# VH-VL binders against Vacuolar sorting protein 39 (VPS39): the designs that were tried, part 27

Target 1, 267 residues: Vacuolar sorting protein 39 (VPS39), of Arabidopsis thaliana (Mouse-ear cress) (q8l5y0r16to282)
Amino acid sequence: PARIDAVESYGSKLFAGCYDGSLRIYSPPESSASDPSELHQETYVLEKTVAGFSKKPIVAMEVLASRELLLSLSESIAFHGLPNLETVAVITKAKGANAYSWDDRRGFLCFSRQKRVCVFKHDGGGGFVEVRDYGVPDTVKSISWCGENICLGIKKEYVILNTANGTLSEVFPSGRVAPPLVISLPSGELILGKENIGVFVDQNGKLLQTERICWSEAPTSIVIQNPYAIALLPRRVEVRLLRSPYPLIQTIVLQNIRRLVKSNNAV
Below, E stands for the ipSAE of ESMFold2; O stands for the ipSAE of OpenDDE; V2 stands for 0.75 times the mean of E and O plus 0.25 times the DockQ between their complexes.

## First folded at step 10 (VH-VL; framework fv_benmelstobart)

Design g6 (from a11 with light chain D50Y N93D; at its last look DockQ between E and O 0.01; V2 from the best seeds 0.00; counts 0 for: pae O 5.9 > 2, placed apart)
Fold by OpenDDE, look of step 10:
Structure g6 (fold): chain C 267 residues (1-267), chain A 122 residues (1-122), chain B 107 residues (1-107)
Amino acid sequence: as target 1 above (267 residues)
Amino acid sequence: QITLKESGPTLVKPTQTLTLTCTVSGFSLSSYYVHWIRQPPGKALEWLGVIWSGGSTRYNAAFMSRLTITKDNSKNQVVLTMNNMDPVDTATYYCARDYYEWSGSDYYFDYWGQGTLVTVSS
Amino acid sequence: DIQMTQSPSSLSASVGDRVTITCKASQDISNYVAWYQQKPGKAPKLLIYYASNLETGVPDRFSGSGYGTDFTFTISSLQPEDIATYFCQQYDDLPLTFGQGTKLEIK
């Protein structure tokens, strides 16, 4: 069976990036004209398989709806036109990139490769222009825009990269249990993972509150669906209210879950 | 200690099938790509194919019709099978580990087996 | 396929000499080039990756440079133990391809 490593939603469709480099497109059943007020279990049907979409496993995807583009992270970072999926741009310098963050408002892409952080800007058409290239002291494990700055998880700590001058400011250690995890909030704040704890910081890495989100285990990913924070744990999903004291709302026991993706009022 | 070691027949007759096994230690095949590369005596290196950590494969088109790469993660073994061997296929065959980085890999090789010379001859 | 044209095919130099090997790619491959050292009867050893990054444990007399199509491998001061064949490799696209190799000897 095909291994799916990346998932993204586009309208009513689901995009599945597979380990074999293929992209599978799933569509809801045609008969799914049900009352939106009722929850229905629906089986999506494979609409199309795009073989050879990537030469390496598709690690991540992101729909840039405002630009009608699909961003894919695999051997490099590529942009594909929606809905036709033609390749619009390939960031050649991003080959080998392991993480990226897209700023939709400003049209900026940052990504990490080895001990480098690169910033590209969308030119408004189909192209991207490199605007910054920073050296950092170690391999970046996580990356996220934080205002005009970039939050990095490097080694076992979080740092803020000042994009204006390239200086790094230490935030705090990320712990030893899990890789650094940086989650952007709609408010512009970040949640930084420390073991099984989520810490809130601003664009400068300043702690915003003393209260923390505490998960049962260190999450591998977190999806924000206001007012909820949904965390993927090794064998379950925890849903917590994104309000103090961040109570547990629901636990969903799932087997072999690897990805969470936000869709229209769904995860 | 990271090691790769090729094993199998060192002599193959023309038209026969070559089966080589790469046994690895010090790392998990579920986490790393393993490549097969060969080198004819006194010649350049030639990439044959790769098996990804998840089991997917990519082959050099020049060999795709007669080359198969499989693996058993539990046995720490990667197997290369090449059909219809010809004297021109005489080479030292290497298995090599792909560079790996968190959430990413790149197709250069940080660890190699010692290689095994396979001679195709009547 | 991307061709890596390596030159020279053979080179003889004296201890202490600066040695330069070049590889030219048939197309722009950014900096996705590795360099290997292969001693007789041994497997290739990674020396350089991403055109200019020195692999851990490799002496700093080895270096690489280049971007796009033209790449250079350099030994700043040749040592007796450097006798080997050197290969460039591109990993911009599949199939992976290697240069023809440069056999380096000491006078």
Scores: ipSAE 0.018, ipTM 0.553, lowest interface PAE 5.9, mean pLDDT 90
Fold by ESMFold2, look of step 10:
Structure g6 (fold): chain C 267 residues (1-267), chain A 122 residues (1-122), chain B 107 residues (1-107)
Amino acid sequence: as target 1 above (267 residues)
Amino acid sequence: QITLKESGPTLVKPTQTLTLTCTVSGFSLSSYYVHWIRQPPGKALEWLGVIWSGGSTRYNAAFMSRLTITKDNSKNQVVLTMNNMDPVDTATYYCARDYYEWSGSDYYFDYWGQGTLVTVSS
Amino acid sequence: DIQMTQSPSSLSASVGDRVTITCKASQDISNYVAWYQQKPGKAPKLLIYYASNLETGVPDRFSGSGYGTDFTFTISSLQPEDIATYFCQQYDDLPLTFGQGTKLEIK
């Protein structure tokens, strides 16, 4: 089976974006729903393979169910209609983008490429219109919407880009070992990574609380599946409850860490 | 009152293992990083390593093959173990607290232990 | 490793003098520099962080400046209690590294 770099769900189905550029669609077996004693042993089966879905590896995907779209990141950012997967838009300016963030409430896309941050808006029909383009002082390591503004991890610090005027304001330095990591919460607030520590800030970048979420190692990615935070660490996955004191619920030891490299395709 | 105190042997023979204990008070090891730093006589300070609040460690590459830092949060103790001591390892050894705000680690030190001189001689 | 070259290695000055100590980094370290005071037989004491911010309780005669590779530490009016060794530390990258120190003496 092909190496899977991105995973998303749509209805009862799972989509897997693969290194070879194919999209694999999995569905649950028909008989599994009638055996409640096997709830934890449900096995999805391959329903369909879309060969040549993209020319390059699919490194991230996001289902925009309210809009019946699938966002994919490979060589560029593309949008596909659901369920048929017809290409609706390709953001040509996003060729070579290294990170993106989608604001589903407003239909806004931002992405970083080189030393630029670009904003596009979905017009409601399937088209995307460029809203603005901003210069930033270095390559963006992590990006997320925070309200109508954008939080960026650049170099070894976090900043907020004011989308109205293009100014950057500092939040605080990131870690010395781990690169910046910005994670959106369902509440619209953020977790900012600082080594093994997750710091909670509001949508203005101001500290929400003195309590922090503390991982055993610096996460390379964090997925929010309320009420849980799921962190990918070098040799394990840790699951913690998103309630103070953020207790560890589960640890999954990874045997082949390189085969689980996927990013941001979580919530 | 925030304090750090190094304890352990002051004289070690070449090839032996040094074990130093840093006992802390006034702060939680579950929230703060603790570093070990040494100062050879008449020389600059040398950073040895750090143990993070979550228990992970980072070591200076020059020492990592012989160096282990561990801790026990409930005992308020951070332990330095350095194998295969050599006379060039003669130094004053310090433990130090990483600066803490609610934003996390900053990698400079607001409180230091008094230091303990460890002499390595035949 | 990032090298911190501190100068001078020793300095004699009179009470009331302005004293300046410099550190030069082997690469751009932004403002990730701290300065410490160490009196004989005592633990180091943090004075300055982020190149120019005074730690709480540090007298305002102490100051720091610099960005990139060149950093200065200044005592605006030397006092008798300022006899100590002073040293810089970079924290842009691991391993953390220190200047060799400047022994400050009063004439």
Scores: ipSAE 0.481, ipTM 0.764, lowest interface PAE 3.0, mean pLDDT 85
ESMFold2 (binder alone), look of step 10: mean pLDDT 91; pTM 0.932

Design g7 (from a11 with heavy chain E101D S105T D106Y; at its last look DockQ between E and O 0.77; V2 from the best seeds 0.00; counts 0 for: pae O 3.2 > 2)
Fold by OpenDDE, look of step 10:
Structure g7 (fold): chain C 267 residues (1-267), chain A 122 residues (1-122), chain B 107 residues (1-107)
Amino acid sequence: as target 1 above (267 residues)
Amino acid sequence: QITLKESGPTLVKPTQTLTLTCTVSGFSLSSYYVHWIRQPPGKALEWLGVIWSGGSTRYNAAFMSRLTITKDNSKNQVVLTMNNMDPVDTATYYCARDYYDWSGTYYYFDYWGQGTLVTVSS
Amino acid sequence: DIQMTQSPSSLSASVGDRVTITCKASQDISNYVAWYQQKPGKAPKLLIYDASNLETGVPDRFSGSGYGTDFTFTISSLQPEDIATYFCQQYDNLPLTFGQGTKLEIK
């Protein structure tokens, strides 16, 4: 079977970005088109394979519903029209980018490549305009919008990049046993990972509360589905209430799970 | 008052299993990482492993095959089990609390138990 | 594993002397170094963290410096109560590792 490296939800469909550069589209069975309030155990079926969607492995995808675009990270960052999947833009400067963050509200894209952070703005049409290019002290491992600023994981530290003046402010050291993990919350806050701990900070890197989310293990990813935080652990998924004291709601034992994707009232 | 105290046998025969218990007071195991560290007589400190607040563990690879760390938060106890003990494992065994602040854990130790000398001998 | 090479292994100095201990890491570990004091029959006591930060309650005659691979621990004026073995420790990555220790004696 094809190696799937990226997953995204578009309506009722699932997009799977594959290592071979193909995009696989899966659809739910016809019976699943029923009341969303009912729980169904259905198996998605392969609807379409778009071969040659990318020349290189698709590392990440994101549906920008408000703009009817699909963002893909591969050799570069590309934007594709939905639902036809035609390429509408390619950010050439993003060649070699390893991480990105999309601000849907403002229409801003930031991405990192080596020791550079670039910001592009959607021009309202089909294009993007470069608006910032920052140098940073080391290779960026993680990136996320944080208000008007950008939170970066650099080496083993979280820092805030002030987009207005390009200055970096140290937040705190990341964990030693896991890569930096930055999760954006709908509130505009961030959860910064440190081993099995999630710390809440604002757009300036200020600690918002003393309480933390504590997972059983260091999560590889976290999906926010209010009122829950859903963490992917090595061999299971933990669901915790996104409210103090962030109690464990459910543990789902899963084997060989690599990706969590938020969908309509589902993950 | 924050305290850690190691307890268990002080004499173990070769090939037997060592079981040590670290009883803590003044803090909750659900909030802190606890490490096990040993020190052979007159020698350097050696990190054995850690149990996270969430229950996850990390071990020194040198001991992973024969070391297990567990805990009971309700009892304020962390337990170390080490199989197939050898005279070379003779050491003072410490449990230690990981430093913890608003940003989390840092993997240096602010509080230690007094240590318990474990001698492995036939 | 990250090796912490500590030197000297032993040191004798007089009261009031400036004492310096060094620790060299096998790789760049930023400032993720702690220093401990261990008196005979006792557990180690944290003195310095993040290479240069003095732990609360520790006399200011103790200090640390360094970044990257070379770290230094200093006692500005040695006191009789400072007789102990001192250890450096890295916490840049697991497994955590310690220096070999420096046994400090007073002449």
Scores: ipSAE 0.038, ipTM 0.639, lowest interface PAE 3.2, mean pLDDT 91
Fold by ESMFold2, look of step 10:
Structure g7 (fold): chain C 267 residues (1-267), chain A 122 residues (1-122), chain B 107 residues (1-107)
Amino acid sequence: as target 1 above (267 residues)
Amino acid sequence: QITLKESGPTLVKPTQTLTLTCTVSGFSLSSYYVHWIRQPPGKALEWLGVIWSGGSTRYNAAFMSRLTITKDNSKNQVVLTMNNMDPVDTATYYCARDYYDWSGTYYYFDYWGQGTLVTVSS
Amino acid sequence: DIQMTQSPSSLSASVGDRVTITCKASQDISNYVAWYQQKPGKAPKLLIYDASNLETGVPDRFSGSGYGTDFTFTISSLQPEDIATYFCQQYDNLPLTFGQGTKLEIK
């Protein structure tokens, strides 16, 4: 009934972040047994609703399984312990943040708010420490780690923020229609969106390969789950093999779904 | 050699549907965007719309309700369909290739068709 | 929509003259301007892109400059074959829009 704005998986469960700020937890049926050689569509059942999980709509979520944490983006960025969902940290400086990127290897969080980019580090417990705060020339529309640096989409351009000194290096223009979209690959390289085309670049914004990934429409988000790239388009999801020539594997027609999330059960 | 050529009727009656075909050679429609642009006699060019390499389209809002652009990559054809033609739609219609480069921008035209004059008259 | 205001609407000049045509955008479009030459009865031909870059095969008497809202197109030494209408086009945002053109004649 409530509008779902974010989804994420944890083990066999699905988390759904709702417009009313509630978190819904869905589980597979208890008696669902199936022959591995046969296809079954299991209907997940609502196990629990956590009313008042956040005061504002839950816009994004990410399971950080290696740390037993759930990251949520609503009015601010918050971290919750798994499996019990106890709040362990709230990044109050992230109030009003519109985008974030998590570097799981280093435990670094960056986020953008207005004309600023901030970096926090997980201290190994339940806390986070502010590391850096940078001014940028305009509103950040997309953000992702690229190695130890940060790639930003600002207006209709891509730039790389050097986290050591705060310097911005230009990469190239984005599309004219679609907002910039920065996607980090597991290798640390990037896919940069240019309308319906994904351009592969290294951590310095230089062309990594000549072949492009071509979607039928401009994606609003892309999730990398090797060997697949999964793109959310205005009316559907496209799944392509992340290997030249990037063939289309599957199309899923959607309504009222605006965000993809990465499944954490394949680590 | 890169070429684009518009073909279709040169005379249509008011309220009829115009269908123009742009046949391309020397490049792949799976790699390039193609646009339709028209020029009324003695007036400025008007951009009608684009079909992207992936098949999706963007239209000028002034024509969007009457306009459809489709393509067939294997036939090297891009098709413009414009419904409910009116004498004000009399113009030379061009198809044009969008520039394509990994580091550049889109939406300017390095190759144009010769154009076809379409007259809308009773 | 971004309006491209081009001036003059027409001009006459002698062979060897320097000719300058301007376009003004209704908002900041960085350098996303192209210039085209269109001879009577022919399709436009791209001369300049990104405000100042010469398209391959275009004579170097043609040049362009500008950034933001004000753009100029120059023919350094007019030749008889340059009789045409010249126009600008912005590509910072859709819909793509064109200047109304400058009809260039030889005296």
Scores: ipSAE 0.575, ipTM 0.800, lowest interface PAE 2.1, mean pLDDT 86
ESMFold2 (binder alone), look of step 10: mean pLDDT 91; pTM 0.928

## First folded at step 11 (VH-VL; framework fv_benmelstobart)

Design k1 (from g7 with heavy chain S103F; at its last look DockQ between E and O 0.02; V2 from the best seeds 0.00; counts 0 for: pae O 15.7 > 2, placed apart)
Fold by OpenDDE, look of step 11:
Structure k1 (fold): chain C 267 residues (1-267), chain A 122 residues (1-122), chain B 107 residues (1-107)
Amino acid sequence: as target 1 above (267 residues)
Amino acid sequence: QITLKESGPTLVKPTQTLTLTCTVSGFSLSSYYVHWIRQPPGKALEWLGVIWSGGSTRYNAAFMSRLTITKDNSKNQVVLTMNNMDPVDTATYYCARDYYDWFGTYYYFDYWGQGTLVTVSS
Amino acid sequence: DIQMTQSPSSLSASVGDRVTITCKASQDISNYVAWYQQKPGKAPKLLIYDASNLETGVPDRFSGSGYGTDFTFTISSLQPEDIATYFCQQYDNLPLTFGQGTKLEIK
């Protein structure tokens, strides 16, 4: 099968976005559908392949359960109805977008393309309205809502974009080992990655505490499943308690793992 | 008291299939990973594979084509099956519990069975 | 696979001596190393985990150190009951791998 570049969960099903633009849907066996220990590899079966779901590789997906939509990032950002997967909307201005962040509470989408950050709002009727368009000094590598503001990883530093006035405030350098990583916490706080360290900041980029989450290696992604932070490292997954001093709870040695996805109290 | 105990044939003929059973006590297989490890006489330890608490398995690629690990949680048993045995497979076979606390696993071993010597000979 | 090169293969020391065993990983494995003691006819016993943490119930004359690729296991004062083969193990990645072992004898 084609290389899987994106993974998402819808109910008990797994969506796999492939490099060839196809979407593969997998279902768990009945005996394992209710297994709370989903960190284990389950024997999922291929239920359906949607060929030509995207013209280009699917880079990312996100299920918006409250709106019964699937967000896909590929050539552009598109929204698809669930469970039928019909295309509901395509954000044409998002052509060439490389990152996005969805605010489910407010129904806002922000995305980056080159040195631009755009904000769209869901109108509740299946459409999206452009709200803002900001210029930033460098190519955006990471993006996340932080309250009403947007945290950006640009080049080798983190900045906060004030959505009200478009001003940027520098937070700190992200380091050289890994690209910027911005993780939103349910509390409204952010974890900003600096090499193998996660730093806690508020929506204004202010350091909230002196404690750090220290991973054994620089994570490629982090998923928050309260009360745990789950990090994907090059050769394993580390689970840490999201409470000071953020101790290591579990190490899962894995091979050839490229994606983490949170769903139904599982990862 | 936590215990693991390997049982099965101690003599296997070449090309035959080895079946070993690890019976555990003092803990639930639904909560712990169990590994199989072997040690040829006078040689180093070799990791064969693991069965996770959820039933998933991972195998050493060197043995993947011949090795199957299964378990029955209700019987507190983990079973290793290895096909096409060869004299080179003569070894003491161990089952071992993965260190596991309330939240996680760590892939080093806190409890071992006593091991069972399996000799492959015609 | 990650190779764990253990040295020496055998060692003879006197009671009370400081004993040092080394293990070198073929790649950076952080601190994901365990050390085991195996007495003749017995299963390995966990002594050290995470390179330097002493397992519960293990005498404090045993210790470990190292990070990355070079790891050291130490017995500060060798006792007669310490006659055994010692193994390092990495759990940074699958397959899990062990060192060749160090057979420790007392003079």
Scores: ipSAE 0.000, ipTM 0.487, lowest interface PAE 15.7, mean pLDDT 89
Fold by ESMFold2, look of step 11:
Structure k1 (fold): chain C 267 residues (1-267), chain A 122 residues (1-122), chain B 107 residues (1-107)
Amino acid sequence: as target 1 above (267 residues)
Amino acid sequence: QITLKESGPTLVKPTQTLTLTCTVSGFSLSSYYVHWIRQPPGKALEWLGVIWSGGSTRYNAAFMSRLTITKDNSKNQVVLTMNNMDPVDTATYYCARDYYDWFGTYYYFDYWGQGTLVTVSS
Amino acid sequence: DIQMTQSPSSLSASVGDRVTITCKASQDISNYVAWYQQKPGKAPKLLIYDASNLETGVPDRFSGSGYGTDFTFTISSLQPEDIATYFCQQYDNLPLTFGQGTKLEIK
């Protein structure tokens, strides 16, 4: 019944970020995990509710496993220690941010707020330091790292922000109906949305391949869990194999899913 | 060779339902959008709607209440259904292929069918 | 809905003349304009897309220009086979809309 806006996994547990600002933690029963003769899907039960985890709705979460941190996006961007969920850092300049991207290899965070794109770096001690701040010509609809640069969806266009000098280079137009959607592949290359079509480009915005992934409707979000792409559509979830011709593996009709989050669980 | 061909009745009585079939060749409906456009005699073209490669549709609001576009990818057919026809709906009806361009925009047409004149009268 | 106002509605010119046709959009549509040629009893043929790009196989005497609201289509040297109706189309937003056309005749 509680509206869930973000889901993430950590070990055997599932985290659910709720509209009321609470974080709900689900786990499998202990006795089910200790019975090796039963190889079944586990029924998750609510273990804990962290009331007041955030003052505002939790709209996105990401587990940063290599750093034992949970990133949350609500009123601002915050980092919490795992497993205890203590707040380690709050990026006060990210108040009102509408989108972010994390580069785990380098420990870089970028986010968009109004007509700005800001870059912070994790210093390794639970702190974050501002590296760069860029002006952009309009509000950013979608953002993702592409190598050391940043791909942005602005208005009805895709552009790449050169982080060294702050210049923008045009990639190509997005769709006329659906807003821009930038999705990173594990290798750092991208899928760019164009209505219901996903176009594969390298980190310079050049075609990576001529084949496209074709959804039944324009996705609102896509999660990559190799070898699968998982797309949230207006009234369903589609799972496709990330190998040409990208066959549809599964369709799930779900009315309450608002966002997809990264998960370590296999599809 | 890329072709589109409209087929169906050329005479329809008022209140009847029009069904037109666009048969395509030389490209896959799973990869391209197809539109329906009509041209009343002596008047400008009117866009009716589109079916996306994935099957979703978008319609001109002026026709939305009585217009349905469907397709069958395996038969290479896109079907226009328009309910409650009126003499003002007399027009040449075209199907057209959306331009396929990775770097450009969609929603302009590189190939058109020959068109079929549909007359609505008693 | 975006209105496309095309002028002139008809035009007479001699072979070899330079012909210019304009479209004006009711709002900024960047460069999302196509131009078509339609001969009597035939389907439209795409000539120009994105305001200025020539479609494959179209003779280079055809050209287009413009950005924002004002767009121009030009035939640099009119040929007898260019007798047709020409019209613009915007594709910045749905519904897609068309100019009323310009009927081109040879004197």
Scores: ipSAE 0.499, ipTM 0.772, lowest interface PAE 2.9, mean pLDDT 85
ESMFold2 (binder alone), look of step 11: mean pLDDT 92; pTM 0.932

